# Designs tried in a protein design chat: VH-VL binders against p57417. Part 13

Target 1, 135 residues: p57417
Amino acid sequence: MNNLIDTIKKIENILYSLERILKQECHNLLKSKTSNEEILELIKRKKILFKKLIILSQDRLCLEKEYNIFPPYESNNKLNNYWKKIINTCLILRKLNLKNKIIMNKKFYLNQRFLELSSSYKKSVTYNLDGNLEI

## First folded at step 15 (VH-VL)

Design t3
Fold by OpenDDE, look of step 15:
Structure t3 (fold): chain C 135 residues (1-135), chain A 122 residues (1-122), chain B 110 residues (1-110)
Amino acid sequence: as target 1 above (135 residues)
Amino acid sequence: QITLKESGPTLVKPTQTLTLTCSFSGFSLSEYGVGVGWIRQPPGKALEWLALIFWDDDKYHTTSLKTRLTISKDTSKNQVVLTMTNMDPVDTATYYCAREPYESEGYYFDYWGQGTTVTVSS
Amino acid sequence: ELVLTQPPSVSAAPGQKVTISCSGSSSNIGNHYVSWYQQLPGTAPKLLIYDNNKRPSGIPDRFSGSKSGTSATLGITGLQTGDEADYYCGTWDSRLRAYVFGGGTELTVL
């Protein structure tokens, strides 16, 4: 049972880390000038966290079967309390992720519109290696 | 270039504690996703995974030796330390430290030290 | 307890193809990526395959990996004398929450 508790706690910690990353992503996306390097770093970190999360989730599932205990862990108060936190964090993450996607999409759309407009005036507009517009 | 090197005593008496240090270069445990593990190999036997520590101080130990093993890291020194208590002749083996990279989908060890041979004998 | 099972030994002549199997369970190979290691005599293990079928830089395409169900396979084509070594599969086990190695396979080039 201790292994399952430890696994659930680790999952919780990873989710908290993801929350921090998504908040940072949101902050970066709201900047007038977004650094491509920063975005790429955040993406990298997200991928790493997801890797650990996937493995931890698989650990959880195996241990649940072994101990014959499953969410919401009504028979174990400690597990149940962690699970509630996990669920709450997941809801937060979903909202943050959706928000970030919306912001990203809007930025992309605006950039596309700008390129179309510039093209109509026979101006060459490109992006440099840093992701900034070169007019 | 990534390198790892094991150091510590090569001879230990029964019941004593073994302390091994893995010194590495070319990467840091401050890097997201990076881990360092310990693997041993008794003479003429198979590889045996012992422990793993990640950049975020997440730790794993083999169950059979969990009560005897402790893994820790010193990020500032680029070192990982393994301690094993109550050594027995059966623990005689070559001990390796190895890197678990941040890349890819699964856990694996891409760079290995050359290993240090530890003999447990009275 | 042996979690991953490999044949103790395989042999073939130079230029031939050999396969090394690694059999596990749903808690390891079934759900996790498999890696392969080559250990030449008197040397440290070297990563050969990761994530079932990916080769690190420097590993020739003669080496290949595959996974199906709860089993993984290492393939070596164009066998060379220098390929004589011990080969280990490895993967994460969710039940044990540990990395696990197979028992190893001794490859002899005839």
Scores: ipSAE 0.846, ipTM 0.933, lowest interface PAE 0.5, mean pLDDT 91
Fold by OpenDDE, look of step 20:
Structure t3 (fold): chain C 135 residues (1-135), chain A 122 residues (1-122), chain B 110 residues (1-110)
Amino acid sequence: as target 1 above (135 residues)
Amino acid sequence: QITLKESGPTLVKPTQTLTLTCSFSGFSLSEYGVGVGWIRQPPGKALEWLALIFWDDDKYHTTSLKTRLTISKDTSKNQVVLTMTNMDPVDTATYYCAREPYESEGYYFDYWGQGTTVTVSS
Amino acid sequence: ELVLTQPPSVSAAPGQKVTISCSGSSSNIGNHYVSWYQQLPGTAPKLLIYDNNKRPSGIPDRFSGSKSGTSATLGITGLQTGDEADYYCGTWDSRLRAYVFGGGTELTVL
């Protein structure tokens, strides 16, 4: 059971780190002159944290099966408390991530339009008028 | 160029504590995603993973030796330290430190030290 | 008891192909990426394959990795005398929350 508790704690910590990164991403995206290098670094860090999170999640699932205990862990108060925190953090992260995506898409769209208007040659359009990716 | 080097005593008496230091260059434990692990190999035996520490001070230890093992890092010195208490002749092995990189989907060790041989004997 | 099982030894003549199996479970190979290591006699292990089938820089394409279900396989084509070594598979185990190595396979070039 201690292993599961420790795993859940680690998951929580990673989620907090992700929250910090997403906030930093938002801050950078809102700047008039956004640094591409800074954004790329934040993306890299997010990817790294997601790697850890995926592995931790697999650990959690395996341990849950082994101990025959599952979310929301009603039979264990300590686990239940951590799980509540995790759920709350996930909700925050989802909102932040969505916000960042919207800001990023808008910014890229505007930049692309500017380039298209300033250039003598038509460039490939990757964003639509709503700021969504056209893949 | 990435390099790792193990240092510490090569002879330990039973019940004593082993302290090994991994000194590395070409990377830093301040870098996101980077980890350093310890692996040992008894003579003529298979590799055995012992412990892993990440840039964020997240730590893992093999279950069989968890109570005996401590892994720590000094980022400013580019060092990782492994301590193992209550040494026994069965702990005689070559001890390696190795880097766990961030540029991957899974965990693995891409750069290894040359290893240091530790003998536990009276 | 080893969590990952490898054949203790394999052998083949120069130029031939050999395969080394690594058998695990759902808690390790089933859910995690596998790596392979080569250890020449008297030397430290060297990474051969990571993330099931990726080769680090400097590793020739004669070495290949694959994963299916709870098993992984290392393939070596065009076997050379210099390939004589011990080979280990490794992966994360979620039940143990540990990196685990196979028992190792001794490759002899005849």
Scores: ipSAE 0.866, ipTM 0.948, lowest interface PAE 0.5, mean pLDDT 92
Fold by ESMFold2, look of step 19:
Formats: structure tokens, C-alpha cells, sequence
Structure t3 (fold): chain C 135 residues (1-135), chain A 122 residues (1-122), chain B 110 residues (1-110)
């Protein structure tokens, strides 16, 4: 059980880091001058965090099967509380990502090359009813 | 040019604590997504992964040795340190440190140190 | 008992092709990317293949990798005497939350 709790905590940390990156992206996009290099760095960081999140989600799914416990983890109050926080954070990330996508499209309209390189900022994170990660 | 080098004692008595330092250049643990891991290889035996630490201080340890292993980093010195307690003759091995890169879909080790051989006397 | 199983040895003549298998489970190869390492006698391991089938710079295309289900395969064509080495597969294992290596395969070029 401790391995599953640790995995859930690592997932929360990644989601928090993604929230910080999306807020930094928004702040950068609202400035009068925006460096493509700064935005591309944030996109790179998002890709790295998505990699870790995908792997951690596989860890979680494997440990859930081993411990025979599944989201929303009703039989374990500690896990249930962590899962609720994860779902809430995913909703926040979805809203931030949509906001940043709209700003990005308006600010870099007609810049096809930049948008092609920046495709990862269009991604959103959520979990379905079975607890599977959807990006 | 990316390089890693292991340093530490080459002879340790049973029950003592081993401390190994990985000193590296050509990259930094301030680089987003980068990690450094430790792998050992007993004489004539297979590679055994021990531990991994990432730029954000996220850490993993092999299950069988988790209570004996500590991994830490000093980003400003470009060093990662592995500490293994309660050494036993079965821990005699060559110890490698290696870099975990960030631009990939999976975890793997792209650059390895030369290795340092540690013998645990009986 | 190893998490990833490899044949202990393989051999072939110069110019021939060999394959080295790596058998695992859904907690490792089935859901994670596989890498392969070459260890020449007396040296540190060197990366040959990452992300199942990608070669780092400097690795010739006669080295190839593939994955199917819970198994992975390293292919080496045009064997050279310099290919004599131990070969290891490696990947993440979600049950152990750890990286795991296979037991290694000793390649002999006849």
C-alpha cells in the first residue's frame, strides 16, 4: 500500500508542476514581448512532465491491480482524499490549458511553424471513470 | 562532452558504510528532466540497477536494498552520492553511475562512468 | 529469478545475423520502452538502442530493436569480431517501481 500512496503523491507533484508551468506560460504570453525560446522551453518542460506522468500512471495501475483497490479508493480514506485532489487539479489544468491555447493562437496567428513545434501545449490531462490517464 | 566518474574507497570491511561519489561534466542536474543512476555488477555477473535521482530530487531505489541505500545530489558541484550501509562480501562489485536523459519516451542510461571496483573483505 | 529473461549465450560466424530475445511481463516490457546495452570485455556498458528501436548517434543501422507484447528483440546483422560482448536489455518495471536489466547474453563470433 505504501508504494501506491507514494506513487499517488508523485503524481500530485507532477500535476502541481504542470499547473505552475501553465501559469508561467500564461504570464509569458500576456507580456508585450514574448520570446519564442521562452515559450518553447515551457513546452519542452510540459513534454518531460507528461513523460513522467505517463510512467507514474502505469505504476499506479499496476499497483492497483496488485492491491485490488481502484479509484476513487472508497475503502481507504487517505487514498480517496488524494484522488479527489488529483481530479480537482486536473480540472484546473484543463481550464488553464484552454486559456493558454486561445491566447497562443491569437498571439501567434499566421505563425504556422511555431504552432507546429508547440503542439504539446494543446494537450489536456484528465482521468476517466476507470482511472486511466487521458492526455 | 558528457563524462561521469565514480570515486570512493576500493576496499571496505563488512558492516561498514560505503559512500560513492559520481562526478560529472557536460551536463547539469539543473537541466529539466535529467537524472543520474547507480548500477553495480558483481564479478562475472549481470548488471543490477540500484538507484536513480532526478533533477527535481525525485528518487527511486531497488526494492531489495531500499533500507540500505541513500542517494543524494549536489547540483552546484555536479555530484551525485550513493551511500550503502551494512556492507557484506556479496556486495563486492564494480559500481557505475550513469545519466538518465530527458528527451525520450522511456527511462534508460545513455552515458556511463568507467566504474569503480569495490571489494568487501570477509 | 530474473524479471527479464535473456538467453545466456548466442554465437554465429562473421557476416551472419543474430537475434537476442528479452522476455518480460506486462509490468515492464508490455507497458514500457526497452533499451539495449553492449558491454565489451573489460569495459563499461554502452547504449545501443533506446525507446524500443531508436539508435543513438554513432550506432550503425545493423543494430536494430523491436518489441512485441511482453518481449523485445535485439537484432545484429553483418556480425564483426568486434561485436563479441555481453548484451543486456533494460526497461522500467511498474510493479517494482524500478529499472530492471536482463541477465545478459554473451555473444561469441565464431
Amino acid sequence: as target 1 above (135 residues)
Amino acid sequence: QITLKESGPTLVKPTQTLTLTCSFSGFSLSEYGVGVGWIRQPPGKALEWLALIFWDDDKYHTTSLKTRLTISKDTSKNQVVLTMTNMDPVDTATYYCAREPYESEGYYFDYWGQGTTVTVSS
Amino acid sequence: ELVLTQPPSVSAAPGQKVTISCSGSSSNIGNHYVSWYQQLPGTAPKLLIYDNNKRPSGIPDRFSGSKSGTSATLGITGLQTGDEADYYCGTWDSRLRAYVFGGGTELTVL
Scores: ipSAE 0.800, ipTM 0.915, lowest interface PAE 0.7, mean pLDDT 89
Fold by OpenDDE, look of step 21:
Formats: sequence, structure tokens, C-alpha cells
Structure t3 (fold): chain C 135 residues (1-135), chain A 122 residues (1-122), chain B 110 residues (1-110)
Amino acid sequence: as target 1 above (135 residues)
Amino acid sequence: QITLKESGPTLVKPTQTLTLTCSFSGFSLSEYGVGVGWIRQPPGKALEWLALIFWDDDKYHTTSLKTRLTISKDTSKNQVVLTMTNMDPVDTATYYCAREPYESEGYYFDYWGQGTTVTVSS
Amino acid sequence: ELVLTQPPSVSAAPGQKVTISCSGSSSNIGNHYVSWYQQLPGTAPKLLIYDNNKRPSGIPDRFSGSKSGTSATLGITGLQTGDEADYYCGTWDSRLRAYVFGGGTELTVL
């Protein structure tokens, strides 16, 4: 069970990092003169975090099956509390991502390119067409 | 020009603590996505993964040795340190450090040190 | 106990093709990318294949990787004497939350 707890905590941390990146992205996009290089760097960092997130998600799913415990983890207060934080963060990420999409689309007319995380990832779809985070 | 090099004692007595240092160049652990891992290989046996540390200080350890292993990094020195307590003759092996790159979909090790042979003996 | 299973040894004549299998489970190969390493005698391992089928720079196209289900395969065509080495598969295991190597395969060129 400790492995699952640790995994969930790591997921939470990655989501917080993503939040920081998306906020930075938003800040850059709102500048009068937005640097494409900076945006591309943030996209790169997002890709890296998503790599870790995908693997962590796979770890979580595997451990959930092993321990026969699943979200929202009602039988475990610690996990349940972490999960609530994760859900709240996901809602924030969804909102931020949607906002950034709109700004990118209007400013660069390259919304699709910038929103593409990685075509090389088989399971790289972290955001749907509406900008919702999918974990 | 990416290089890694392991350093530390080559002879350790049983019950003592082994401290190995991985010094690397050509990349930095301040770089987003980069990791460094430790792998060992007993003489004539298979590779065994020990631990992995990332740029964000995220760490993983093999379960069988988790209580004995500690991995840490000094980004300013481009070093990663592995400590292993309560050494036993069974821990005699060549120890490698290796880089885990960010340009990938999965985890793997693309650059390896030459390895350092550690013998545990009275 | 090994999580990834490889044949202990394989052999073939120069110019022939050999395959090395790596068998795992859903917690590792089934859900994660596989890498392959070559270890020449007395040397450190060298990355041969990553992300199931990608070759690093400098690796000839004689080396190929594939993955299906819970198994991975390394293919070597045009076998050369210099290919005589130990080969290891590796991947992440979600149950163990660890990187895992196979038991290794000794390739002998006849």
C-alpha cells in the first residue's frame, strides 16, 4: 500500500509542476511580444512531465489492481485526501490549458501544433480536443 | 562527449558502508528530464538495476535493497552518489552509473560509465 | 527471481540472422517500452535499441527490435564475429516500480 501512496504523491507533484508550467505559459502568451522559443521550451518540459505522468499512471493502475483499491479510495483516508487534491489540480489544469489554447490560437494561429505533446507517444493524449486533462 | 565515471573504494569489508560517486560530463542534472541510475553486475552474472534519480530529485530504488540503498545528487558538481550499507560478499560486483535521457518514450540508459569493481571481503 | 526471461544462449554462423527473445508480463513489457543492450566481453553495456525498435546513432540497421504483447525480440542480421557478446533486454516494471533487466543471452558466432 505504501507503494501506491508514494505513486499517488508523485503524481500529485507532477501535476503541481504542470500547473506551474501552464501558468508560465499563460504569462508568456499574454506578453505583448511572445517568444516562440520560450513557448517551445515550455512545451518540451510538458512533454517530459507527461512521460513521467504516463509511467506513474501505469504504476498506479497496476498497484490498484494488486491492492484491490480504486479511486476515490474511500477505504483509505490518506489516499482519498491525495486524490481530492489531484482532482482539484486537474480541474485547475483543465481551465489553464483551455485558456492557453484560446490565447495560442488567437495569437499564433498554430494552436494545434503547440497543443501537440508528442506524436511519438503511443499514449500521449493527455488533453482532449476540449482542453480537458485526461489522466 | 557525454561521459560518466564511477569512483570509490574497490575493497570493502563486510558490514561496512559502500559509497560510490558518479562523475559525469556532457550533460547536467539541472537539465529537465535527465536521470542517472546505478546498475551492478556480479562476476559472470546478469545486470541488476539498483537505483535511479531524476533532475527533480525523484528517486527509485530496487525493492530488495531499498533499506540499504541511498541515491543522491549534487547538481553543482555533476555528481550522483550511491550509498549501500551493511555490505556482504554477495554484493561483490562491478558497479555502473548510467544516464537516463529525456528524449524517449520509456526509461532506458544510453550512456554508461566503465564501471568500478567492488570486492567485499574480510 | 528474474522478471524478464531470455534464452541463456544463441549461436549462428557469420552472415546469418539470429533472434533473441525477451518474455515478461503485463506489468512490464506489456505496458512499457523495451530497450536492448550489448555487452562485449570485459566492457560496459552499450545501448543497442530503445523504445522497442529505435536505434541510437552509430548502431547499424542490422540490429532491430520489436515488441508484441508481453514479449520483445532483438533481431541481428548479417551476423559478424564482432557481434559475439551478451545481450540484455530491459524495461520498467510497474509492480516493482523499478527498471528490470533480463537474464542475458550469450551470442556465439560459429
Scores: ipSAE 0.861, ipTM 0.943, lowest interface PAE 0.5, mean pLDDT 92
Fold by ESMFold2, look of step 15:
Structure t3 (fold): chain C 135 residues (1-135), chain A 122 residues (1-122), chain B 110 residues (1-110)
Amino acid sequence: as target 1 above (135 residues)
Amino acid sequence: QITLKESGPTLVKPTQTLTLTCSFSGFSLSEYGVGVGWIRQPPGKALEWLALIFWDDDKYHTTSLKTRLTISKDTSKNQVVLTMTNMDPVDTATYYCAREPYESEGYYFDYWGQGTTVTVSS
Amino acid sequence: ELVLTQPPSVSAAPGQKVTISCSGSSSNIGNHYVSWYQQLPGTAPKLLIYDNNKRPSGIPDRFSGSKSGTSATLGITGLQTGDEADYYCGTWDSRLRAYVFGGGTELTVL
């Protein structure tokens, strides 16, 4: 049982780290001036934490089968409490991720419009059916 | 570029505690996602993973040795330390440290030290 | 007590192809990515394949990896005398919460 509890705590720690990163991503996306390097670093860290989370999730699933106990872990108050915290954090992460996706889409649209207007001074930029740049 | 080097005693007596240091360069444990692990290989036998520590101090130990192993890091010194208590002649092996990279879907070890041979003899 | 099972040895002539199998379970190969390591005589292991089928920089494309179900395979084509080594598969095991290596396969180039 200690291996499952430890796994759940590691999952909780990753989720808190993801929450902090998503909040920082949101803040940087809302700034009128943002560093591409800073945003790319946050994207990299998010990918790294998702990798660990996926592996920890497999650990959890295997240990659940081994111990014959499953979410919401009603027979174990400690695990049930951790599960409630994990679910709440997951809901927060979903909201933050969706919010950041919407902001990213808005910034992409504005950047594309600026490039289109700027092209009145430069060579036309086109894409073929494979999505390759043509000039 | 990236190098790791193991150091520590080459001969220990049964029941003693072994302390091995992995000193590395070309990367840092301040890099997000990076880890360092320890692997041993008894003479003429297969590789055996021992422990892994990540940049965020997250740790794993092989289950058979979990009560005997401690892994720690000193990021400022670019070092990872493995301590194994209650050494026994069956622990005679070459001990390697290796880097766990971050740009991948799974865990694996991309750079290895040359290894240090530890003999446990009465 | 081998979690990952490999044939103890394989052999083939120079220029030929050889495959080395690695058999595991759902707690390891079935749900996690497999890596392969080459250990030349008297040297430390060296990464050949990661994430099932990807080669690190500097590894020639005659080394390949694949995974199906709970088994993984290392393929080596165009065998050279310098390929004589021990080969290990490795992956994460979720039940043990540990990295695990196969028992190793000694490749002899005849």
Scores: ipSAE 0.770, ipTM 0.906, lowest interface PAE 0.8, mean pLDDT 87

Design t3
Fold by ESMFold2, look of step 21:
Structure t3 (fold): chain C 135 residues (1-135), chain A 122 residues (1-122), chain B 110 residues (1-110)
Amino acid sequence: as target 1 above (135 residues)
Amino acid sequence: QITLKESGPTLVKPTQTLTLTCSFSGFSLSEYGVGVGWIRQPPGKALEWLALIFWDDDKYHTTSLKTRLTISKDTSKNQVVLTMTNMDPVDTATYYCAREPYESEGYYFDYWGQGTTVTVSS
Amino acid sequence: ELVLTQPPSVSAAPGQKVTISCSGSSSNIGNHYVSWYQQLPGTAPKLLIYDNNKRPSGIPDRFSGSKSGTSATLGITGLQTGDEADYYCGTWDSRLRAYVFGGGTELTVL
């Protein structure tokens, strides 16, 4: 049982760290000047934390079967309390992740339009120089 | 260039506490996702994983030795320390430290120290 | 008792192919990524394969890894005398909450 409790505590810590990262991602996405390096670092950290979370989730599932106890762990108040926190944090993470995806998609859409116009403008300028070299 | 090196006593007496230090360079435990682990190998025997510590101070110990093992880190010194209490002649082994990298789907050890051989005898 | 089982030894002639098996359970190989390590005589282990089938830089493609169910396999083609070594599989085990190694396989190149 102590192994399951420890595993649940580790999961909670990872979820808390993910919440901090998603909030930081939202803040950086809302800034007018965001470096791609900052965003890529946050994406990297999310991937690392998801890796640990996936492994911890397998630990939890395996230990649940071994101890024959399952969420919401009604027979163990300590586990039940940790599980409630985990569920609440998961809901927060879903909302934050959706919010960040919407902001990112809007930024990507506008950037794509500007890149397309810039590429078309440069093509027109290059074509004009090649076809209208009167300078 | 990533390197790890184990240091500590090579001879200890039964019941003593062994303290081993892993000093490393070319990476830092301030790097997100990175860990350092300890593995031992008794003479002519298989590898046995002992403990692992991550950049965020998350720790794991092999269950059979959990009450005897402590792992800690000093990020500013690029060091990880393993202590093992109540040493016994069966603990005679070569002790390795190794890096756990972050760019992967699973856990594994990509860089290893050369090992330090610890003999436990009276 | 045993967590990851490997054959104690395998042998083959230079130029041939050999496979080394690693048998585990759903708590380890079945749900986690497998790595393989080579230990040449008198040296520290060296990573050979990670994430089931990926090679770190400097490992030739005659070394390959695969996994099916609760078993993993290391394949070595074009055997060379320099491949004589002990080979270990390794992976995470969720029941033990620990990394585990197989018992090792001694490869002899005849």
Scores: ipSAE 0.789, ipTM 0.910, lowest interface PAE 0.7, mean pLDDT 87

